VHH binders against Transcriptional regulatory protein CitT (citT). Designs and how they scored, part 19

Target 1, 230 residues: Transcriptional regulatory protein CitT (citT), of Halalkalibacterium halodurans (q9rc52)
Amino acid sequence: MTKLYKVLIIEDDFRVAQIQEQMVNDHPYFHVISTCRTGGEALDYLSEKAAALDLILLDVYIPDVKGLELLWAIREKFRDVDIMMVTAAKEVDTVQEALRGGIIDYLLKPVQKEVLHQRLDAYVQKRELFGERRQVSQEELDQLRQVQVRVQVGETPLPKGIDRLTLEKVVNALEEAETQGLTAMEGARLIGASRSTVRRYFEYLIHTKKAKAEVNYGDVGRPERRYFLC
Short names: E, the ipSAE of ESMFold2; O, the ipSAE of OpenDDE; V2, 0.75 times the mean of E and O plus 0.25 times the DockQ between their complexes.

## First folded at step 9 (VHH; framework vhh_gocatamig_d2)

Design m3 (from j5 with S31R R104E; at its last look DockQ between E and O 0.04; V2 from the best seeds 0.00; counts 0 for: pae O 5.7 > 2, placed apart)
Fold by OpenDDE, look of step 9:
Structure m3 (fold): chain B 230 residues (1-230), chain A 120 residues (1-120)
Amino acid sequence: as target 1 above (230 residues)
Amino acid sequence: EVQLVESGGGLVQPGGSLTLSCAASGFTFSRYALAWYRQAPGKKRELVAGITSGGSTIYMDSVKGRFTISRDNAKNSVYLQMNSLRAEDTAVYYCAAFGPYDYELDFDYWGQGTLVTVSS
């Protein structure tokens, strides 16, 4: 079933929170339902509304929180809410601890809209993978384990993770698809790369204004992002 | 008290058009995302169209190009223009709102629904 995902932003910096809110709300799948500035506010909010929430964008640097204590507090009490870190914290130990806390993603500030949207799309794909299924296959589990490579925004030369030869193949595939476009899955099949890899290239092309994406809610189940060459 | 009141449903022939309206009250409308859901007989409720507080829209595939969701914050209303209606569009259509946390309000609001019947 198709749904709009509800997002809580936990961010002390009001300006950053506003920017993130706009970015999130620009994504067709997502809507920010609230913003909290402190750990106390966040926990108070969650105590009442966690059941309605899908995703938390969480900053490490919260004034009334030491380290990742808020993350762990949330994990202890509100297990059904997904958490994506959005923070300036680059320390390896922080990232590792956050991962142990069961976060779905870790984004470094400053976050670009395209990158955030890519990660949100990835989140949706994971959430929709199981759907209403009661059982999962090994193949589906393997998909969950896929490392999702983030699109690095860079000027010429090509950013890390973007290979010129592969990019050319991706562009050619999109050209051949014409008005039909390609999903990440279809692209992966054509290019012989993982969905995440192809998605990275697609999003890079969007970032460079060479491609565009449309979001489709299927009649039965999984939202799809379809990519087109501009 | 929060209220969502749908209107505009009815019987229409295939190929016809209807405009559904949802009038909202009791909350800060402009901050909420709005959506239309529908539930056909024997089927689960499904999202038909959504519009964020920022104005971004989404549609299910089967209604793309035929349905248009819009909002009027000044009137606290959301609309669903339905063109080229098909028998498969027959359902009870519900207006929904969700948005900022309010200690005095529930998070998700639903209307009572309005029946749309497409039949020759």
Scores: ipSAE 0.027, ipTM 0.314, lowest interface PAE 5.7, mean pLDDT 85
Fold by ESMFold2, look of step 9:
Formats: sequence, C-alpha cells, structure tokens
Structure m3 (fold): chain B 230 residues (1-230), chain A 120 residues (1-120)
Amino acid sequence: as target 1 above (230 residues)
Amino acid sequence: EVQLVESGGGLVQPGGSLTLSCAASGFTFSRYALAWYRQAPGKKRELVAGITSGGSTIYMDSVKGRFTISRDNAKNSVYLQMNSLRAEDTAVYYCAAFGPYDYELDFDYWGQGTLVTVSS
C-alpha cells in the first residue's frame, strides 16, 4: 500500500475536466479530489484545503486570470503543493516563465493518457527519491536528470489502437476532402470504419500536428467538428 | 437503448425551490459525466451544472450558490436542486450524459427536457 496522491484540477471546460479526471483516476496512485474553474475558486479552495493536496494540474487559460498570475499567487502562499501545467499555451515566453515558477512539468494539450501516466510515474519517482530525508547526494540529483531525459527524448510511437494502414486511409480521405474537410461521420463512410475509430485517428493527427479541426454549431447546440490536413 | 428521462419540472414562484431528476438507462452510468443544460425561448442552450464521473462539480456563474447538482450511481440518477429561483431561470432543462474518455466511445446522450417556469 503506497501513498495516494491527491490532485486538484484547475480547468474551466467541463468536458476537458472530465477527461483529465478520468485519466488521473485511472492511475493507481492518484485521485482527483476537486476541480476549480476560476482563479478565485482555486485560491479559495487552497486556503481551506492546501494541506490535503499534493499536486495541481493547472491550465494557463482560466477566467479571471491574466497570464501566469495564478501560478505566482499559488507559489506565494502554498509552497508545498506541486504544480504541473496542462495547457494549450505553448509560447516560449509563457513556458519559460512557468519554469521559473518551479513547476514540476509542462504538458501541452491535448494530453494522451499514456503520456500523462508517464509523467505521473516520474512525479512519484521524484517524491520517493526525496522521501523523509534531510539531504540528497549528487548521485540522487543525477538520477532525477536521468528520469527527465528518458521521458522527454523518447519517440512518439503509434499509440495502442492506432494501426498504420488505417491511418494511411484516414490521411488519404482528408487529402481528398481538401478545403471542405470531414466530420467523423463523413470519414467513417469513406473508409468503412466506425465513427469513433475515425475520430480517434483524426485526433491523433491533430496531436501530431498533421491535422486541425474547426467547430461548427448546429441548431441543437451540439458542436460539430470538421477535420482538415495542415 | 439509451434513455435519459427528466422529471420534476413545473411552475414555481420566485424565491421558490424545485428538484429536477434524470433517470438514466442503457449505458454504464457511473462512467459518464452528467450535466444539466437549459434553453429559454429564443436563446441558445447553455450549461447550467455538471458533475464528473468522479464527483467534481461545475456551475454557471448565475446559479452558483443557488443550484446543486448531485448523482446517485446506485439509482442511475442525476439531480438538480434549484433554490432561490428567479424569472430568468425559466427554461426547458435538459439532462445530458457525456461518455467516458475512450478513443472509440465519443458519444453524448440527451433527454427530451422538462419545463421549469418561474412566475408569480
């Protein structure tokens, strides 16, 4: 039986928060105890519960927050809580400023479960290396660098559930669609696969920067995503 | 077959309270996020409150402190307790379920709606 790490998610988009919560809770050593949608909510929660919390998953793009103002506010008053950025913000200046804030990691959205779990594993390893000790050796510090290098320099293999031949069919279908793009349903019709399968491949292509999506709204209010090669 | 059936809507005076219920079937309820949306005449549907599969809640600003979303996984039900109701809360309220994270299962389900009218 090891420590169960308690996580706060700061994210204002309900669907994204649900996805992040599921990914974290699928990890055997982590559990989400709350989600906050604004900087004010987050600071109020921390003022009451910070001592019970191990890790924050923090988005840059939060209502009532300019830039990394929330990161700095947390660092000023709640120094013992670790922060992992999970955000679409990828500008070098933003990343560099966050790193100066002593964050433990910076993950770009969209985040795949495998990647998040690898970073959570690294977090556990760091925490176990420090344990209840007063001091660290140079060897232990070098060990931390080795962990970071391994998780950062690995290639991005095709994830489980992504087949090379099907991926080629999906790319060809998007190429044929040119400026019109495809919905997941249209792609499913073209390549003879389920809508959920085609959406999985489209989202993989977005993740690898080979495709992009636009959102159109119907009368019912449900977003309709159309996918395009970039 | 997936079903989401709302109940508990009706006519209530300003300042009153009402509890909406949504009974679900045809999917693994505990794996889904549940939400209440509302749509007033001539307006777009908007998120009122959501509750994740892990129990985390979110509320639109205008209802925070007045409305409470909850779920009962044993009864496959999600609830919206609405207190201090105002005329602006008048709308058709819809129950929605958003599928668990899975690259193969990206489905959303919606109920037919229940009307809440707040008027003297």
Scores: ipSAE 0.163, ipTM 0.634, lowest interface PAE 4.8, mean pLDDT 81
ESMFold2 (binder alone), look of step 9: mean pLDDT 85; pTM 0.849

## First folded at step 10 (VHH)

Design n1 (from j4, 16 letters changed; framework vhh_4orz_3; at its last look DockQ between E and O 0.03; V2 from the best seeds 0.00; counts 0 for: pae E 16.4 > 2, placed apart)
Fold by ESMFold2, look of step 10:
Structure n1 (fold): chain B 230 residues (1-230), chain A 119 residues (1-119)
Amino acid sequence: as target 1 above (230 residues)
Amino acid sequence: EVQLVESGGGLVQAGGSLRLFCAASGFTFSRYAMAWLRQAPGKRREWVAGITSGGSTIYADSVKDRFTISRDNAKNTVSLQMNSLKPEDTAIYFCAAFGPYERLDFDYWGQGTQVTVSS
C-alpha cells in the first residue's frame, strides 16, 4: 500500500473543488478525504475529524466568512493541521503579509497540477525533515487578526511608504482644489513635500479608486497629469 | 553564495553553558525562519529550537527552560544559549534556515559544530 497524507478541501464552487480533488488524488502520497463548501461546515468537520487530517487546501474566498477569518479560527483551534492557501495573484501581498513566519504555503489561482504537485513534494520533504509540524506563533496569529480586522471594516492596510497623516493632507489638498485639480508640483507646494512624494500618494489614491487623473496636453510642454478627487 | 557558519561549539562540563552562533549571508535573513537541530551518534537529526521570521520561538521539550534561541536581524545572526548542559546534549548542532512560504526559496543548512558535554 501507498503511504497517504489526508487532505481536506475547503471550496464553495463544486466544479473547482472537483478539479482540485482530482489533481491532489493524482499525487501518489496524497488523498482528499472530504470537501467542505463553507466555513461553518469546515469548522464542524474539524471539530470531529481534525486528528485524521494532515493538510487543508483552503480557498481565500469562502461565502460565510470575512477575509482570512477562517484561517485564523483554524490556526487557533486546530494547531496540528497544516494549511495551504489558494489565492488570486492580486491578493498575494495581503496573504503573504498575514502568512509570513511559517504558515506552510500558498497556491496562485488558477491552480495548475504541476505547481500543486511541486508544493506537495516540498511539504513531504519538510515533514520528513522535522518529524513535527511547524507551529504558527501567537505573534503571527495576532498579525493575521490585524489584517482581518482591517478587511472587515473595509480599510485596506497602507502599503510601505504611505503615511496616514500625509495621506490625509493630500486628500484635503485635492478637496480644496475641487474641479481645478492639482499637478504633483502644485500638490508639493501645498503640502510642503517633494513632488515625487506627492505623486506617490496621488498614484496610491488612483490605485484605490479614490482619485482620478487627466493628462494636460500643453502646447509647449510635455503632457503632465492633473489629479482630482472622486 | 549562501552561507550558514556555526561557531561556539566545544567541550564543556555537565552543568555548564555554551553559546552557539550562526552567521548567515547570501539571502534575505529577515524573511527566513531560523533553527538549531542536532544529531547525536546513532540517532536521527532532531529539532532543538526555532525562531520564526516574526520572532516567535519554539523549543523541543528536552531543552525547554535550558536553551534560548534569539536572532539579530541587523547582524544576520542567530544564537543558541545552552545552559545546564547534560551529557545527552552531546551532538553536532546544525544551523538551518527554512524558506518562506514561497516555494522559490530553498532551505539552507550549515556544516555543524560539535558540542561535547563531559561528566
Scores: ipSAE 0.000, ipTM 0.123, lowest interface PAE 16.4, mean pLDDT 75
Fold by OpenDDE, look of step 10:
Structure n1 (fold): chain B 230 residues (1-230), chain A 119 residues (1-119)
Amino acid sequence: as target 1 above (230 residues)
Amino acid sequence: EVQLVESGGGLVQAGGSLRLFCAASGFTFSRYAMAWLRQAPGKRREWVAGITSGGSTIYADSVKDRFTISRDNAKNTVSLQMNSLKPEDTAIYFCAAFGPYERLDFDYWGQGTQVTVSS
């Protein structure tokens, strides 16, 4: 049966929590049931209502919590609740520890709505894969492996001249190109935009560290940049 | 006092249409997700459709493409347009609300409205 996934937000900044709540609630399959501002509040809440909860959006920086102690406390007592980290903490050791804590995803702030929704979609796909099944095949396990924990870097608001839909098309084109990459000309053909337009998007992706460029000197004439998705 | 009042149920022939309404009061409607549930005789209550506070919708597979849930936050109402009705759609339909401070299930329930689809 199709259900709405219930989400708990643990975030001490009420403004951030409100934004995240709106983002989550805009997703067709998710609904925020509560927001907690402290570790104590979160644990109290979970002690009563963990069974009704599907997903926690957890910030590392909680006032009454040291490091990832809240994460571990939750893992110890409430193992059936999935945890997605949404935090400004970018330290490698923190990320690694969080992964060891069994998180399903790690998102760096600021998080864009589209990114969050993509990750929520991925979460749903994983959850729905097993459904009410009691047994799993190797093939299904292999599919689960494809749903890896990812560290997502929050995107800044798109600058003027960068359209979200177009950007998605550009990213998809780069993804499809895989190790071959794309020149601005090739990208233009694929997307149906001018070379200058596509180049702008490619350069934006480089600026945001989502793509890289290599210069190819093999062709007769002007050196051409080939773009790759990172 | 929280109230959910369903209306619009009735008897309809297979292939027909009904529109259910739910009027909500006593809570901040815009903060709550709304849902329609149904319970047929001898069966468990099942999810039919849901709509988030932001207006995103979700449907059970059994009603997908036939039913449409919508909400009006200005009027504190949620509706269920039911098209191409089948005998198996016969049930009591309930309006439910869930949101902040949600309990294990839904926060609020209506009394339900009977929908009967004849063959």
Scores: ipSAE 0.005, ipTM 0.283, lowest interface PAE 10.0, mean pLDDT 84
ESMFold2 (binder alone), look of step 10: mean pLDDT 84; pTM 0.848

Design n2 (from j4, 13 letters changed; framework vhh_7sr4_2; at its last look DockQ between E and O 0.01; V2 from the best seeds 0.00; counts 0 for: pae E 5.2 > 2, placed apart)
Fold by OpenDDE, look of step 10:
Structure n2 (fold): chain B 230 residues (1-230), chain A 119 residues (1-119)
Amino acid sequence: as target 1 above (230 residues)
Amino acid sequence: EVKLVESGGGLVQPGGSLRLSCAASGFTFSRYAMGWYRQTPGKQRDLVAGITSGGSTIYGDSVKGRFTISRDNTKNTVYLQMNSLKPEDTAVYYCAAFGPYERLDFDYWGQGTQVTVSS
């Protein structure tokens, strides 16, 4: 069943919080209910309102918090709230620890609106899957795993011919394809671009270690590559 | 005091239209997401339509294309235009405000308005 998801932003930088709030509120399924600037404030808020909250956007760098202590505190006391990290912290150990903390996603700043929305869509898809069914098949679980925590490694400048918005569409298409993957032709149909264009993006994703390709030899004619997200 | 007052409900024939209004007071309307829910006796209250403070909209699958939610921040009012009504749309419709920015605020609900679609 369709719902509006309530979001708490924990961010000490008011300007950043405002930008994120706008981005979230522009999504049709999400609404920011509050913003907290400190760990103390966040925990106080959660003590009263955690039951109504669906998702937290959490920054690592909170003034009164050491490392990921706030994340762990939230996990200890408020286990039913999902947490997405949105932070400038690029350290591998931080990311690993956050993952151990059960985050649903890890986004590096600066966050683009389109990327955030894609991740929120993925989140909704996951939530809806659980909401509609009492039981989950192995196939569904496998799909869920694929939707799990994609660490966005910093905005690397895109090469010529690779548009960020198009790239995001391509990535989304691959995500939706899950274990089935996509051929360039299938991708082209989904994205509304030429096969050659989509192939360029797929190959870029492979080059950046975000995708892989398998060659299908069983088809009559020219071997065709099928692309998958890593 | 926070208050949500629904209006516009009533009896309508299948294929007909109704426009619900919800007048809000007692809080900063523009900072809240607003929504319409509906409930039949013995069943869960389900989201019909929602609109964020930013103006983004969401609809239940059963009402997509037929219902339209909108808001007027100058009037502190949220609307639900219901077209092509079906008997299955019969329910008590509730206005809701949620997503308060202030720590002590909670979700608010109207008392509901009855919508009956019958030949």
Scores: ipSAE 0.022, ipTM 0.540, lowest interface PAE 3.3, mean pLDDT 86
Fold by ESMFold2, look of step 10:
Structure n2 (fold): chain B 230 residues (1-230), chain A 119 residues (1-119)
Amino acid sequence: as target 1 above (230 residues)
Amino acid sequence: EVKLVESGGGLVQPGGSLRLSCAASGFTFSRYAMGWYRQTPGKQRDLVAGITSGGSTIYGDSVKGRFTISRDNTKNTVYLQMNSLKPEDTAVYYCAAFGPYERLDFDYWGQGTQVTVSS
């Protein structure tokens, strides 16, 4: 926790880069050491300084870059630097492709300081689990997964009876269902939990304004409550 | 009262140099990003050069290698050294200050200074 992590920002809008720089620098364990506006500038910087960097904040929309080409170029040549996307690009195909590229996180603009700091905290916790170790136990890998689930569903303390790992599974199931949504029965089948358990998690998501429910009357007139992410 | 006061503009021959200065007051200068923009008639203001509060710099493609932005936080002043000037650099140049994230609604602009590159 005493390590100062060095950050490169790749962002074409100077004013957005300034805001990101200040947010990162306000974190006690992170410091921005440079910013780049273009893919060419970024690759030139990395060719000299990649060993001094820990983390890149990368935008998709960079003037001299088509799609995710910069992400792929960095992954091929500078595998030891971690990448967090910070971008307005929100199309599902783009997000899925970036995730396949081995990024550590994907943040949608506009990014609030509290959200960014939560994700930076998770990054530190992940790095601490691997410290100077050469091997890990299964229990340590399970702990790493627990940290990831907490960050993905936010850092707000969870109420009694709501488990963070199960909540992640519920959220993922709702994300995959998109506009179709899920009933509690469908969620129970997908997640491998009881119908009452899944309903409890759906209702928690409604309470926190992350989901909504609708009542649909099927062909036989029997109502069904379907749940959707907001 | 917030003020941004540009100076150093004027008439210069092609290939010449000018140094623009922008003196700032009324806000915590070291926490603001500073920029130089220019505008020709009928166009939006274009970024010429920017410098973050942390000292990182950015340049428009047409001026990269010829212009240098710098800041002096002890004098609350941002500078634009303009070398190898071309007729297309003729414009009104504006100093701008962009607030920190906790003050995003506090951006400031100067009145502008004319730069004319002509024989």
Scores: ipSAE 0.187, ipTM 0.627, lowest interface PAE 5.2, mean pLDDT 82
ESMFold2 (binder alone), look of step 10: mean pLDDT 82; pTM 0.826

Design n3 (framework vhh_etentamig_d1; at its last look DockQ between E and O 0.01; V2 from the best seeds 0.00; counts 0 for: pae O 9.9 > 2, placed apart)
Fold by ESMFold2, look of step 10:
Structure n3 (fold): chain B 230 residues (1-230), chain A 120 residues (1-120)
Amino acid sequence: as target 1 above (230 residues)
Amino acid sequence: EVQLLESGGGLVQPGGSLRLSCAASGFTFSRYAMSWVRQAPGKGPEWVSGITGSGGSTIYADSVKGRFTISRDNSKNTLYLQMNSLRAEDTAVYYCAAFGPYERLDFDYRGQGTLVTVSS
């Protein structure tokens, strides 16, 4: 039996808040205890209930909040509550500022349930490293750092040089190819882009674990790297 | 089988109050946002109020804001609507409704309704 973590959602859209509640409550170790629609409501709630909370899911775009002012207000007054950003805000300066605030994660909307649960699992793992011990080993600290690096790399906004429209075209081409896959040359022909461009997108998909590559030696004289969706 | 059973309707004078209840069964009540909707004779349905599964956020139609309060008790699987300062225009059959589960996105349940009559 493990701890049931209590969650506050700060989200101004009623329908989005309900979807997030359902996703969080589907996780066996988490339960949403309230939702707030404004920064004022959130600060009022926290002034009474912060000790009962473990985690806040925080949107940047809240009607009475400018930028990250709510994040900093919470950090100033409610040090023991962890914060995960769940937001459409993708500007590099905003993401960097939030990360400096010691948030545990930054998720870009729209968020799939599977992704949210992976991040909640990581949160539980971190809490269990510390919550039942008075000390940690260097190896445990290294595990914590490796989890954080994987989360930040795998869920950050698209890298420079990767355009979302082109990425969608590349993914669609791989879907159409099904089990045959594509070489970079075949992808270039289908998409109307250079071989180097298509290879860059394929390798990005491999890096994010959404595709795989295989070398086919069945051809006479010319082994080729073929790419497939996972 | 999902069931929603409204109660608490009746005849009331203008300016009076009523408290409606909706008993829910056949599903995990706390997972669902709930709404009250109403339908006056000869009119189409009108959404009145909604509440998140946790009960943390509420929203109201402009016509009832400040007079009606939606609430829920997840330990009793019950949705409530406190109606104050009632007016003749509030006369309608009131229904509770459930939003669908996450995986369906189109899941709605509605009861048979309870009649509220405000006579002037």
Scores: ipSAE 0.015, ipTM 0.531, lowest interface PAE 7.4, mean pLDDT 81
Fold by OpenDDE, look of step 10:
Structure n3 (fold): chain B 230 residues (1-230), chain A 120 residues (1-120)
Amino acid sequence: as target 1 above (230 residues)
Amino acid sequence: EVQLLESGGGLVQPGGSLRLSCAASGFTFSRYAMSWVRQAPGKGPEWVSGITGSGGSTIYADSVKGRFTISRDNSKNTLYLQMNSLRAEDTAVYYCAAFGPYERLDFDYRGQGTLVTVSS
């Protein structure tokens, strides 16, 4: 039977959380029921609402949490909730530990909507495989094994002058801009960086085929490029 | 009262096409994601496809990907399922179901369903 999956986002960055929420809510079978900014808040929430929750999007970098302690705390107390990691943490040890914690997926930031939706689709497929069945066959188990945790491991090394956290902010800004896009100047204002800095990041995103640019002739002065996420 | 009325089913040959419709009433249609579910004889219900309230996103079961297209007209409170390249295994009663962004309407809100029979 069809189900609308309830999602909890644990993310300290409000903007990131908002973007993720929008992405999740845009999926036909998912909706965000709440967002928590701290580990304490998350655990408090789960203590009351875990039974109604299906999926957690969990960031590693939570202010009041060391490493993956929150993940383990959740696993200890709330075993029936699935956890998908969405984080900038790319350390192998972190990924491995998370896997041992029973996560269903591991997504590196910045996460594109399409990628997230693909992963959510995969999650749905896995969840729906069993349906309301009380027992599983070997064949079904074999199918489950094929739906393995996909860890997006392997980031293209960032070139000199490109910081991952800043890049994430830049991407988020572009996402928020949607079809309006951003000029380097607008991006600079939003991110709190110089125009030249933001431009560097935008161009990097173009180079990696994650963004596109259009020439804007409407501005006073020299034509300026307006950048969009692909 | 939430009402869903499926239509458009019928007998079709393999490789043929059908277009199903679901007329919705009793709720704000555009606020709810909609899904098609089917039930074949002797089998349990199978999810087929879903679409968000705005129609901005769609999802399909693997079994129907590339063949079926879900769409909606919010001005008409109507959900559609374009079914192409139909196969014998697509034979089932097709139901529409509604899910809100924060609320789920139970499968019990489905209509009578519409029968699709694919046979040579």
Scores: ipSAE 0.006, ipTM 0.249, lowest interface PAE 9.9, mean pLDDT 84
ESMFold2 (binder alone), look of step 10: mean pLDDT 81; pTM 0.816

Design n4 (from j4 with I58E; framework vhh_gocatamig_d2; at its last look DockQ between E and O 0.01; V2 from the best seeds 0.00; counts 0 for: pae O 12.1 > 2, placed apart)
Fold by ESMFold2, look of step 10:
Structure n4 (fold): chain B 230 residues (1-230), chain A 119 residues (1-119)
Amino acid sequence: as target 1 above (230 residues)
Amino acid sequence: EVQLVESGGGLVQPGGSLTLSCAASGFTFSRYALAWYRQAPGKKRELVAGITSGGSTEYMDSVKGRFTISRDNAKNSVYLQMNSLRAEDTAVYYCAAFGPYERLDFDYWGQGTLVTVSS
């Protein structure tokens, strides 16, 4: 499985596009090759590069586009590219119209990385069923997964005992440590806080799925819990 | 400590060129999106150009073809090449860094550098 699927993101908010790009690029089989902020930019890009693309992540709310007009323009002109909606648009009529446009999935913002990766995995499974065949069996068609649209609601505010300034320092320290990670003691030294304070922030990041921990028994010594950004 | 330090602003004649730079420290530069914003007196701060961690760029319409954003991850720096400058480009220009998914709640901003375009 050496195919690297090429993704176009159509999203008018630069910060959201960066987040989506990172989430996609964290998947081993996907890579974002461009982002577009308007419908016009997207259609221009596709007119030159559609053959190089596998998948579009498309938002409904794009400044120069009414409703799903961009979806339909893409479908009329660029039939071979797959489309996944990633949008805050949750009206039933909009979702139903998009589904009739032959989209592969409809994801409601905000999207968690786990959910996006789950849906990208399903896409790969579908593509692998077809990729080397000229024909499919009914059994193979019946095995194709159907991914339901999932509603995403807000994010959790910071809990009592978690200060945003200190959290920033903790995340910065973990970023600098990269693949080596940090113990709570190492984090305490870097930040100038108690070990228990730093552990509380590390565990918060684990609980919110922004970090992970590993226990190293490596050589026969005292086990140590090391923390890493996801 | 996180720092974004802009430089390269100044006075320039219409039609002239200027290169802004922003040196970053205190975070993993290659994981962040970088952007230039500007704010003219009495106006809202607006995005001029952005470059994602993956290298995708975007520009406001009025600067397309005249301005180029670039990044050098080895030097932890982002640049804005400004050509064919006009009076309406006069503003304080700010370097901004936007975090990866793990840092959704954090943005960093520089102090700003003044660009004045006049005869």
Scores: ipSAE 0.209, ipTM 0.681, lowest interface PAE 4.8, mean pLDDT 82
Fold by OpenDDE, look of step 10:
Structure n4 (fold): chain B 230 residues (1-230), chain A 119 residues (1-119)
Amino acid sequence: as target 1 above (230 residues)
Amino acid sequence: EVQLVESGGGLVQPGGSLTLSCAASGFTFSRYALAWYRQAPGKKRELVAGITSGGSTEYMDSVKGRFTISRDNAKNSVYLQMNSLRAEDTAVYYCAAFGPYERLDFDYWGQGTLVTVSS
């Protein structure tokens, strides 16, 4: 029932590509079908296989590409493929240009697995939105229009809204759940908080590399996150 | 306008029964998971029972076997049948709706209905 999304990685650094490939493949709904190291290689591949491809992870710094020329080339010729930027480029003008190129997301390197998976989950949610809904709210449209720039956040003090004691309870709950993990609803029951509150804590744990999330299509019929301790 | 309106709360004796209702409007009801929460004085709001859009149910341990959550999509309503009520069940009960997309959907809450279990 669950669609497996096919991913192309365009990255000249084979080590980075391997890491990203592993991260993507660890997601239950994604599979890397190929990796390209150059713009030429990427365009050649797309010429043959673009119809089967769902998502491209694209680095800005490609050896045979000037600036974002590859992005634009892809956008012009292969419009049905979604593009997520994964790059060390943090210049505002680059980000802005990429946005104009119709990217769905922009992640700064080094990318954390949990962050990538969050963004992939978000991607799935967006892709499934129109297939299952008759109408879209303004808020939903706003979210669809927005490209989020994800920046790696180091270990930071507990943010506002995250209580240490509650966090410990959440962690304990996740520990007890082991490989089954917890949904926000399940977590809410266990710790006596709202779903939204628990989700906030789960997401915090993901940001701090202490937890991960997977997307489930159970009885809900919509992508729902299940959270696990790392 | 989104609305969740609870009803059915009141005073009941221990061992008694009560049915709470929540009427929803202003959003696609069938897409949402629904839940009943309760908050007693001085305590945190806690999940009592939940039901997914697909009909799967979840209960807190202390109410298992006593409470039943159900939904009627045609009526945009969720219910909580409460049997064998205890003093510790006394709380304000809230109806809640949770969308499947955490970034796209909002969580909605009712204003609550008071349930008092007392002899």
Scores: ipSAE 0.000, ipTM 0.197, lowest interface PAE 12.1, mean pLDDT 85
ESMFold2 (binder alone), look of step 10: mean pLDDT 86; pTM 0.861

